# VHH binders against G2/M phase-specific E3 ubiquitin-protein ligase (G2E3): the designs that were tried, part 6

Target 1, 328 residues: G2/M phase-specific E3 ubiquitin-protein ligase (G2E3), of Homo sapiens (Human) (q7l622r371to698)
Amino acid sequence: IWNSALDAFRNRNFNPSYAIEVAYVIENDNFGSEHPGSKQEFLSLLMQHLENSSLFEGSLSKNLSLNSQALKENLYYEAGKMLAISLVHGGPSPGFFSKTLFNCLVYGPENTQPILDDVSDFDVAQIIIRINTATTVADLKSIINECYNYLELIGCLRLITTLSDKYMLVKDILGYHVIQRVHTPFESFKQGLKTLGVLEKIQAYPEAFCSILCHKPESLSAKILSELFTVHTLPDVKALGFWNSYLQAVEDGKSTTTMEDILIFATGCSSIPPAGFKPTPSIECLHVDFPVGNKCNNCLAIPITNTYKEFQENMDFTIRNTLRLEKE

## First folded at step 1 (VHH)

Design d2 (framework vhh_7n9e_1)
Fold by ESMFold2-Fast, scan of step 1:
Structure d2 (fold): chain B 328 residues (1-328), chain A 124 residues (1-124)
Amino acid sequence: as target 1 above (328 residues)
Amino acid sequence: DVQLVESGGGLVQAGGSLRLSCAASGFTFSSYGMYWGRQAPGKGREWVSGISGSGGSTAYASSVKGRFTISRDNAKNTLYLQMNNLKPEDTALYYCARDRYYDFWSGYSPLDYWGQGTQVTVSS
């Protein structure tokens, strides 16, 4: 399937409008006969092969790899073409892109910040985790000395004067490992995605394409989060009503906040652990302007507001931005 | 290279108005939420206001709500803070900052960039 697709897509007379039919004919040794059902089956198998190929790395949410042989054979370009053609011809939703890879395609690598989940290399992930868990400048400097050769190689060495410098260091390592390291594969892949104007459409309609291209973690619903967070103190009935309405708005895509953002804000975790949370997540209603997440206690304080519009605005803005402010 | 340059500060009488500007360069301005913060002499940093990338959502600290208005002009890559009914306690160095991520946040990165600030002094 992969070899047949490569032969078709690499042909000197390559026509994107007929590439799937050509690949199908090559695969099945048929001449001039194809049906939509056969085409859909072929595209599904091709996308499965592509997702599991050496061109991508990561278990569920995938980024581009750095594969020297694949670069030599221009396979990243071919992968981009195959994805573009599959999307246009009604192939399956790929659903395996990391949000980082997607954001690089839509907004550019300079406007994209990778996260630890983007790092499939165990050794690199461990370096980042150790840096992140440093509690003193001395500990941080010790960790840097241990991985000095690596940091020097990737150009991430910098003067450390305060503990907060660890965040810039982590940002630099993530930027190098996930973005700069795979620059050539990325540019090649991006050129392939221009086939049939697909990249232009992805860039014009990012929300729609994120839904079909990006990996979706285990579905967190309004019901799941509502049941996850218990109300411990005497609740403000109006505020609790606004909280339930807010969860529904987030689920319906009517909020800038995601269910994952809410969970991270309250607990520091993007998903529910297999063993559950300890302590059990809870909600508290307070006479405050903005929500507060207490990650040590898995407690979310929600504001008591006069209107739902004010509640949603304060929740949306604070959840997305207070997490960053807390890290200062 | 991301660059944020604040301007528009100065000396103003209590009850007066000032409009601060923040000129942004080195990134796709419309893709990022933006903030205004301030630091009074001898005090810690205080968050003042924030605005989403599209300008559709805004938020304010209770101390400035109803008096200050945050806005942006994405065509000009400029963030604004309209300050009305200024009080002596509004005296501070005002600085703008860029949101870290274009999408959702992972939780272990601080705010990306901060400007050098513009001084606002409100006489009693």
Scores: ipSAE 0.000, ipTM 0.112, lowest interface PAE 21.0, mean pLDDT 78

Design d4 (framework vhh_7ocj_1)
Fold by ESMFold2-Fast, scan of step 1:
Structure d4 (fold): chain B 328 residues (1-328), chain A 123 residues (1-123)
Amino acid sequence: as target 1 above (328 residues)
Amino acid sequence: QVQLVESGGGLVQAGGSLRLSCAASGFTVSSNYMGWYRQAPGKQRELVAAIYSGGSTRYGDFVKGRFTISRGNAKNTVYLQMNSLSVEDTAVYYCARDLYYYGSGSYFPLDYWGQGTQVTVSS
């Protein structure tokens, strides 16, 4: 199927609808009754082959790879073209794009912030984890010295004066690895997606296309909410630790609050919109007794407390009381 | 209270297999980043295998194809299946919940570690 599709799309100088017809006929002639007998079956197999190809990386939610041979053979362009044609001709919902890849297509790479789960390279993920687990400036500088050549190569060297500088360093590494490293494959793939005006439609109707193209999370989890909220420049390490512990307690049923309640409290929504939140949800740590949800800015202010017990009690009380009053 | 309890370590001959288990309490493994780490005497602790909340897995180059990380949905347990063991795999193996990522490149290090389980591979 893949070879038949490539032949039709590369060697035929015809419109995309004709290319699918030719690819299907060639495949059926060569494989006889053992091949799927319908166009829909052909498109389903083609999309499955594309999803599992070396052009994409990641287990469930996938980003583009950097495959030099595939890039030289223009396969990223052909992949975008095949995907566009499949969408127009009623092929299956791909459902494997990472939210990061989708956001790059819709909002541009410069407006997209990748997450650790976007990193499929084990060694790069380990570097990021080590940087994030640094608890002192001295430890952080030691880790940076150990991976100095890598950081220099990718252009992520920065002055380290405080422990919180590690967050910007991680942001830089993620931006390079997930976005900048695959820039050429991305541009090629994007050009292919312009086939039949599909990219323009994706950009015009992001809500609808995110539902079709992106991997759908099964339910709200502690991890999903933790990754949803961006931390402001001056984080309180202890308060953020309590926030993470609280999310886990909620997930484990050890709190009267649900994941949906937390999201509603901060954003007014019980689920993450397909196009994401605008503005991006954020978390800030304040010397206050109780949390505050600013739904206009999608900002959650969490209290700085001396104990986790106090933190959980204040979170549970405020969220329950606020949501009850809003329902009135 | 967050706790991680490892089991399954022991003495094994080169070429043999072991399955490590990490029983978690105080949180749900299926929705968290979980990793297996190891530390040999005189060496730094290194990440062996990781499983992300979405189910994707990652392995160190030195164990790719030999080790498999998985989650037991019902028992709130993370496993590390170790095959084709070599003397170089001798280490104390730790289960960890490493960190939460906040979506914009900001992280908070939230490390919860098990006590470790010794794996010794004899030649």
Scores: ipSAE 0.000, ipTM 0.135, lowest interface PAE 18.7, mean pLDDT 77

Design d5 (framework vhh_7ocj_1)
Fold by ESMFold2-Fast, scan of step 1:
Structure d5 (fold): chain B 328 residues (1-328), chain A 123 residues (1-123)
Amino acid sequence: as target 1 above (328 residues)
Amino acid sequence: QVQLVESGGGLVQAGGSLRLSCAASGFTFSSYAMGWYRQAPGKQRELVAAIYSGGSTRYGDFVKGRFTISRGNAKNTVYLQMNSLSVEDTAVYYCARESITMIRGVTPYFDYWGQGTQVTVSS
């Protein structure tokens, strides 16, 4: 299918109005199927192949990869062209772009701020998490010294004088990893998307195209979060009961805290990666007054309280105030 | 409902042979390409062999000449004959339905997987 599409779309007498028909005929001849599929099935299979190809990285919400062989073979350009033609000819909604990739196409990479969720590389994500969780300048400098070679390689070394310098450092790392590292693939892909004026329409009608191009995260529920966190320490039955009641209260809108807020507090991420978190999220019950989110190991410490009212008040207070400080 | 059920795995001494079978149901078997993949602990899944609806085959570099993939359309079954097994062949082997052409250097689409069957090769 991909090879049939490449042959058709690279043809010197290529006509975009008939590209799908030509690719469909080539695919049926090459595949040797007894019962050839529909043109719609062909487009569906082509888009599925594209989504799961080495040209993109991430699980469900995808960004462009850096694949040197694909660059040499001009595959990012061809991918953009195929996607544009599929959209014009009524192909399926792709639904796999990250919001970051989409924003780069619409507003430009210079106006796009990537987030931790855009980082599919485990080691890079862990460096960012460690930097964000530093509570002293000395801790921050220690973390930087441990990853010095990496930061020097990517050009993100900076003078650290205050703890707040960690926010600019994280911004620099995210900008490099998600945007600058894949600059050449992105420009090539973008040129392919100009086919039939598709990129110009995406830029003119971003809300409409976001709904068809971008991955919609699975909505978080009390059941999903309850099953996500495993118990690490000796369980406190009452505290775990309050935790489950709290998740239900959040789902029912009886708290100003959202499911996304809870996940960010514990992990630093607003959505669950399809392959899950590494390390696996865990919960522990402690004789403390307020919860603690340890983003370095995806661990949420919940307080052991005498009443549910006290539990909910302390959860709401800490999560809201911690997230407010992180946004500023 | 698409189902793929692997069988034939087990323990075997180095230099021995095993034949894996995958019973498929819930779709028109003869119209789809079928494949075998394997995954050793701590490693990514890799292509072992694929057979297209027309009977053409593709093999991973480390198994060429030792393994043979075949299909029985009348029985809705795909087979993997494994000869000259080595300790490095120890892995969980997965049956997969592939409806798209594989491209060198890109990950093919897998729309359905079996549960897997363990193959352990002792020294």
Scores: ipSAE 0.000, ipTM 0.091, lowest interface PAE 21.8, mean pLDDT 79

Design d6 (framework vhh_sonelokimab_d1)
Fold by ESMFold2-Fast, scan of step 1:
Structure d6 (fold): chain B 328 residues (1-328), chain A 125 residues (1-125)
Amino acid sequence: as target 1 above (328 residues)
Amino acid sequence: DVQLVESGGGLVQPGGSLRLSCAASGFTFSSYAVGWFRQAPGKEREFIGAISGSGGSTYYAVSEKGRFTISRDNSKNTLYLQMNSLRPEDTAVYYCAKDRGYSSGWYLPTYFDYWGQGTLVTVSS
């Protein structure tokens, strides 16, 4: 199916108004009596192949990859064309774009701030997590020295004078990895999306197209998060009670924190992967004043407080400000 | 308008004690966490301790726990820092600060939106 589409889209006499019909005919010719089914079935399979191709990276919410062979073969341009034509011809909602990729298409890369969830490279994610978990300037400088070669290579070395400089460092790394690194694939993909005026429509009607193109995480509930996080041995009964009350308050809109914010704080992901988290998310009750999200272990340390009011204040402030500064 | 005014700084001998006060106005004092930071010449601002709006939770830098005690009197809109067993390395300008929201967070200056002018504490013989 991918080969039939690629043959049609690469044809010297390519016509975007009828490329899907050509691809369908090529598919039928290549597979003889085994037809691809209806036009809608063909488009669904094509979009599924595209989503799972080497051109995109990420588990559910996907960004563009940097594949040098695909770039040389102009596959990012062809992918944009296929997406545009599928959308015009009534194909399925792709539903796999990251919000970051979508925002780059609509508002431009210079107006887009990636988040940790956009990073599918394990080693890069670990560097960002380590920087974010630094609690002293000395720790931060030690981490930077350990990854100095990488930071130098990507042009993200900066003067560190205060602990808060870690947020700008993380912003620089995210900007490089998610946006600058894939600049050429992105421009090629964007040109393909101009087919039949689709990119212009996306830019004109961003709310409508976000609902079609972007991955929508399943609605997270207090029950889902409560069941997701396993409790370490010997939990503090009062703190665990406050945790459950907090999840209910978040679900009821009585907190400025969202379920997605809690999940990102603890794991770095805004949604639960299809195969689940490795390691399994856990919660521990510690004699700490602020919650700690250990993204390396998918562990959330919640504070042991005397009152629920203090618990919610500590949770809301720490999660809100940590994620806000990471996104800025 | 929001205002924080520190007082109680001065010269004290090593091993001595000193209590700093911070008078707050222009906001609902009991609704916000407030904290103490210090800055020695040529150094960055260092977190000392913070106290939640209700006074139910107190937070200390590990190096200062046991020597310094933070407290507040919401009826007087006043924050306190009790400093015991003072050392020459405690010499600094001490600042009180208001949290941007209702709660504690990371111990970073950027999480505080209003600051006092500071009061100098000199520990010397």
Scores: ipSAE 0.000, ipTM 0.106, lowest interface PAE 20.1, mean pLDDT 80

Design d7 (framework vhh_gefurulimab)
Fold by ESMFold2-Fast, scan of step 1:
Structure d7 (fold): chain B 328 residues (1-328), chain A 124 residues (1-124)
Amino acid sequence: as target 1 above (328 residues)
Amino acid sequence: EVQLVESGGGLVKPGGSLRLSCAASGFTFSSYAAAWFRQAPGKEREFVSAISSGGSTTYADSVKGRFTISRDNAKNSLYLQMNSLRAEDTAVYYCAKEGIAVAGTRYYYGMDVWGQGTLVTVSS
């Protein structure tokens, strides 16, 4: 499908403004007695192929890849053009863009902050997780020393004087990996999306286009998150009671924290991967004041508190401030 | 410059015959499938007939047995022989060139170049 569509769209005489009419052809250029082909069916198959192509990376929520051969063949431009044509001619809602890719198109790369979920490279994700989980300046400096060559290569090496410097370091790594690394593919893709004025419309009506372009994960509920996390043996019954009450409060909108915030804090991901998490997410109850998200093993440590009010306040404070520092 | 120019339309009485021609220029006509579409007053454009580069043909149910599509690659021309014309065949007829192909065990061909059309009126 891809090669035939690519050859057709690349034809120097192709006019994207002309209506697309599809005729069915059986193998060997032989037309059947009936023509069941339709524009909608063709565009649906094309969009499915594009979504699953090497031009994008990520499981369900996709960002652009860096594929040198694809760049040489101008495939990012062609992808943008095909997507624009599909949208104008009544194709399906693509529904696979990451929010980060969408924000780069609407607000610009310089005004977009990637998150850990945008990183599909296992080794890079592990470096970010290790940096985020450092609890002392000495641990942080040790991690940096171990990945020094990588940080120097990507231009993210910075002076570390306090533990909170880890958040700016993570921001720099995310910015490089998700935005700067794919700058050339992005500009090419963006030019393709200008076909038929589509990019201009996306920028003019971001709410409407986000709903059709961006991946919407299955809505996270208190039940889904409760079942996602395995409880460690010998749990604190009161603390687990507070955890379940907290999830219900978040679902009911009685907390400023979202279900996505909780999942990001514990795992680094805003949605559950199609294959599930490895390792399986877990909860442990600790005699600590504030929760700890250990993203290296998908473990959420919840505090043992005397009151639910204290539990909710400490959960909200830590999750919000940790994610704010990681995102900005 | 890729171009398709239709001709041969006109006024015909019911039961009459008419032959439409489409002259192709600016590309290797023999390498592409081509098709006829029509648009009746106040209606959407509809498929009439198509012919592959190899000469295989397909027809809309409404015209099967009455219309015949053919091509002459030496003259870069596409034809539509219309017999037993009915009032409901009244439409502007358009010639179109294959522009998009979807590969697999089932192939779909889209059209990317259209002519200006030729009017066919069937009335007494």
Scores: ipSAE 0.000, ipTM 0.211, lowest interface PAE 10.8, mean pLDDT 81

Design d8 (framework vhh_7qbe_3)
Fold by ESMFold2-Fast, scan of step 1:
Structure d8 (fold): chain B 328 residues (1-328), chain A 122 residues (1-122)
Amino acid sequence: as target 1 above (328 residues)
Amino acid sequence: QLQLVESGGGLVQAGGSLRLSCTASGFTYAMGWFRQGPGKEREFVASISGSGGSTYYADSVKGRFTISRDNAKNTLYLQMNSLKSEDTAVYYCARDSYDYVWGSYRYTFDYWGKGTRVTVSS
């Protein structure tokens, strides 16, 4: 599909208004493979292929990559063009752009501030984390010395005189990694998006297009998780009270654990499936020190503790360390 | 000001042992050890709860490394036995920064030391 679409869209007689029909006909002319049965199936498969291509990086919320082969083949331009054509012809909502990529398209790179979540490169993310967590000027200088070659390469070396200088250093690294490093892919992609006036419409109606283009993380709330997990054994009133307080603390950002982390710990999934969980998630109260997640049964065992502080510390510690080991 | 100071790193032959230490003021929260080898991603090694009642280990070190803490001395330890060349890395001490009253960061271990280098000769 991708190769058929590229060939059709690159054709000198290419008409954006009919490109999908041309690509669909070319694909259906091939034998030996399954072909889309409709224009909507074609556009869905094309957008899925684009989202998962080497042109973008990140897990769910994606930014542009720096792929030298793709640049040579003008694939960033073609990607922008295909996306524009899909939007005009009623294709699926892409829903995978990072807010940062979207803001660069609408407000310009110079008015866009990237965040740590935009960094998919583990080594770069760890450098930023270490800089942010420095508590002394000496520690900060030591970290900079360890990554000196990288900082020199990207032009982010600066004089450090106070601990607060770390914030500008992080801003410089984020700006380079997320924006400046991918400048050429971005300009090419942007030109492709001008197809059929789509970029101009995105810039004119940013609120509407943000809802179509940008990834929206599942809005897991204390209420949603509280209602998702049903009690199937004799309830411990105090433990369930602590569980509800814990969910509220997580929602309020008063825990290093996220709603997503709790769900993964109990079910192995970071979001609620469209069809719901089978079996239905459940919670049980046990005379144990630490919680237990049984992903096979979607069951969360919570500890019966004497204080809320113990409850939260034991929940946070166990969930974080279990998920840490699984991410190795 | 919270300061984490690692010590005990050095050069050791394969099959040997080293004991790493980390000292910190305000020593009440969960703590852990992480490492980063040449050309590798930073990886989890071991962690211990504030009370010392719960410990977790990466599969690669389970049975060879032991994490412990002495809260009276504000010191975290990592006893490393049967060292392999693959254990060569800079080892970092980390502390959980959870603070219910003041708020918490999204990162599990957000206070890091400078690291101590361990080199295992083949």
Scores: ipSAE 0.000, ipTM 0.198, lowest interface PAE 16.8, mean pLDDT 78

Design d9 (framework vhh_sonelokimab_d1)
Fold by ESMFold2-Fast, scan of step 1:
Structure d9 (fold): chain B 328 residues (1-328), chain A 124 residues (1-124)
Amino acid sequence: as target 1 above (328 residues)
Amino acid sequence: DVQLVESGGGLVQPGGSLRLSCAASGFTFSSYAVGWFRQAPGKEREFIGAISGSGGSTYYAVSEKGRFTISRDNSKNTLYLQMNSLRPEDTAVYYCAKVPRYFDWLLSGYFDYWGQGTLVTVSS
């Protein structure tokens, strides 16, 4: 009986503006007050509840979850519909979408490459980190054997003949976990966002909507990164001086590398988690030609060089090429 | 067993007034928002307005604001729709509906239970 009523409203194109006004009336009653609250206050609470619901996963930058109960109840569609209605009626900027979720909506899932930052599942993240940090084919094969059942289940098993095969394996795991696993929730959510033509507007004006929908991480500065990394027991004064000069050059736009790139290289994350990193990020100085990011330990090894020019060139080259390979 | 029973419909001349009633049973009436809808022949169901459980808050569809008044008497478990300055375009079957106590997104535009309806005909 109630399902027939729900179907009638959905099939008969119920006016979305009336839904918000009815919800506003109900919320006034829920607070035990006969005093009329504001429509804006209601929309703010609704968006906060959506952001913190089981439909999304991640701490600050969020992707869609896979919740079987929510799928059966069509909640992903309703979430998209409520977001669209809130945006049209002057609700708050949601500000919680991951860049990956946003790109899937604008450019399509097939043209979107997820990153480690999109993985909220600790076990899956650890598998990806271990694969990325493998330095030999034997080590890589050992990791694959340990997680064989998982890789088989998700269809990501591949022939490993060279160490560079790890990049395609990581790409496959990210694509499955972040894109393919949540395909049905995503399509449902996308249909809901078509309400009032909102999805079409998002696709037509992506830069404007990215600023409204996507999470804006705290701006990373030379000071923030410098304070984030704890110096190892055997510091090289000159190398640490070059490290601080490099961070300042990146902040001043004198390097093609970004602060986010440095953080991803060392930790796999583009932003600092709300609770901070565990383990605590560290920096060590080594007699090596190029820097090494150990994402398992959040450790950045920087090279000991004779000149700052050599230091910056080796930092820029390694970070750019490592991140480029991980995204391909 | 939740029941909503509309009454008070009938034939009225243009410019006239009618008061519809909806008798509720099977739930704590004062704890739930309730609303009015109508469906004209050959048209989709239209929202008219809603009233909170306490009666302290009301919302009306823009086209009906000023002509229609929703009220409730919680002591009698009854919802009312006062209709003034009736027009031929107001001819429809009028339904009352119960709104869920707690709203979340799956309940946007959704009402739990519907009455059987009462016919209002505005004609000379």
Scores: ipSAE 0.000, ipTM 0.333, lowest interface PAE 14.7, mean pLDDT 80

Design e1 (framework vhh_sonelokimab_d1)
Fold by ESMFold2-Fast, scan of step 1:
Structure e1 (fold): chain B 328 residues (1-328), chain A 124 residues (1-124)
Amino acid sequence: as target 1 above (328 residues)
Amino acid sequence: DVQLVESGGGLVQPGGSLRLSCAASGFTFSSYAVGWFRQAPGKEREFIGAISGSGGSTYYAVSEKGRFTISRDNSKNTLYLQMNSLRPEDTAVYYCAAKGSNYPFRAPSKYDYWGQGTLVTVSS
């Protein structure tokens, strides 16, 4: 699907009104182009391919990536064109844009405030979390020293004299990572979205387009996950308190982990099945350093820690690294 | 690295049934049309059936005669071939193949990736 769409959309005689028909016909060589495999099916698969392509990053709510090969091949521009054409021809609601990406398109990068959830790079997210959780100037300076090379590389080194300086540092890191780093892909993508006047319409009617372009969390909240997992006998009150605080932090975007990530870690599923889980998901408190997801019985073992900070760091570290390795 | 691995082949009595599986990895399975081909000793590779990436369209060779059913499970990245009322002339190496578009073709030359094959022997 992607290669057929690229060939059609890159054609030197390219006409947006005919691009979908050409791509669709190319794919239906010997089996009858007018029948199963409708234009809508083609557009749905094209949008699915685009969403899961290397051009975007993030688990469910996605931002643009920085892919050097894709830039060389002008793929960000082609992606914008494909999205615009799909929207005009009645394709599916994309539903995968981050609110940050959407706001950059509508209000401009300078009026957009990225959040931690926009950071799909685990190491960068961990740096931001550590900076945010610093409680003393000495702790903050220690964290900066540990990530000095990174901060220097991205141009975010600043004088630290008070603890409140961490706020501006985090803002600088988020602004660089989510906005400045992908500036060239963003401008290319934006130019593609001008196809058929789509970008202008997105900017004119942001409420309507946000509902079709942006990711909407479905059915997973702190309350839902808290109620989904039954507590095993002999619960640790402090650990369960930290678990509930962690779910709230995830919902508030104060963790690198998503609700979907937690569910996948414990059950292997990103959503609750219509008939519910069998066996019923459960939570167990263990004297271990790191959580364990037992997908065979839908059991999440959470660590018993002395502080919430340690609990959140160990949960984030283990869940993110386990899911990354499983994807490989 | 794209890989297709067939399984489920073996010895079956005439009149019996067998289900073949093909496990796919290294590509977005739901975007690829996939199909089954077979090659009997001394014969050319022949088309059996194919299914679109979405699963919405299924195509069969005229020789299928309603005995074979193709299906896919995109959540498991797996293609299936249900074979019923097997005959000695169904003895062949069965191959799984993937084509990098939603829509399948009958010609083997249009497929980009191939499995190593699984042997099905129909005899007493």
Scores: ipSAE 0.000, ipTM 0.099, lowest interface PAE 21.3, mean pLDDT 80

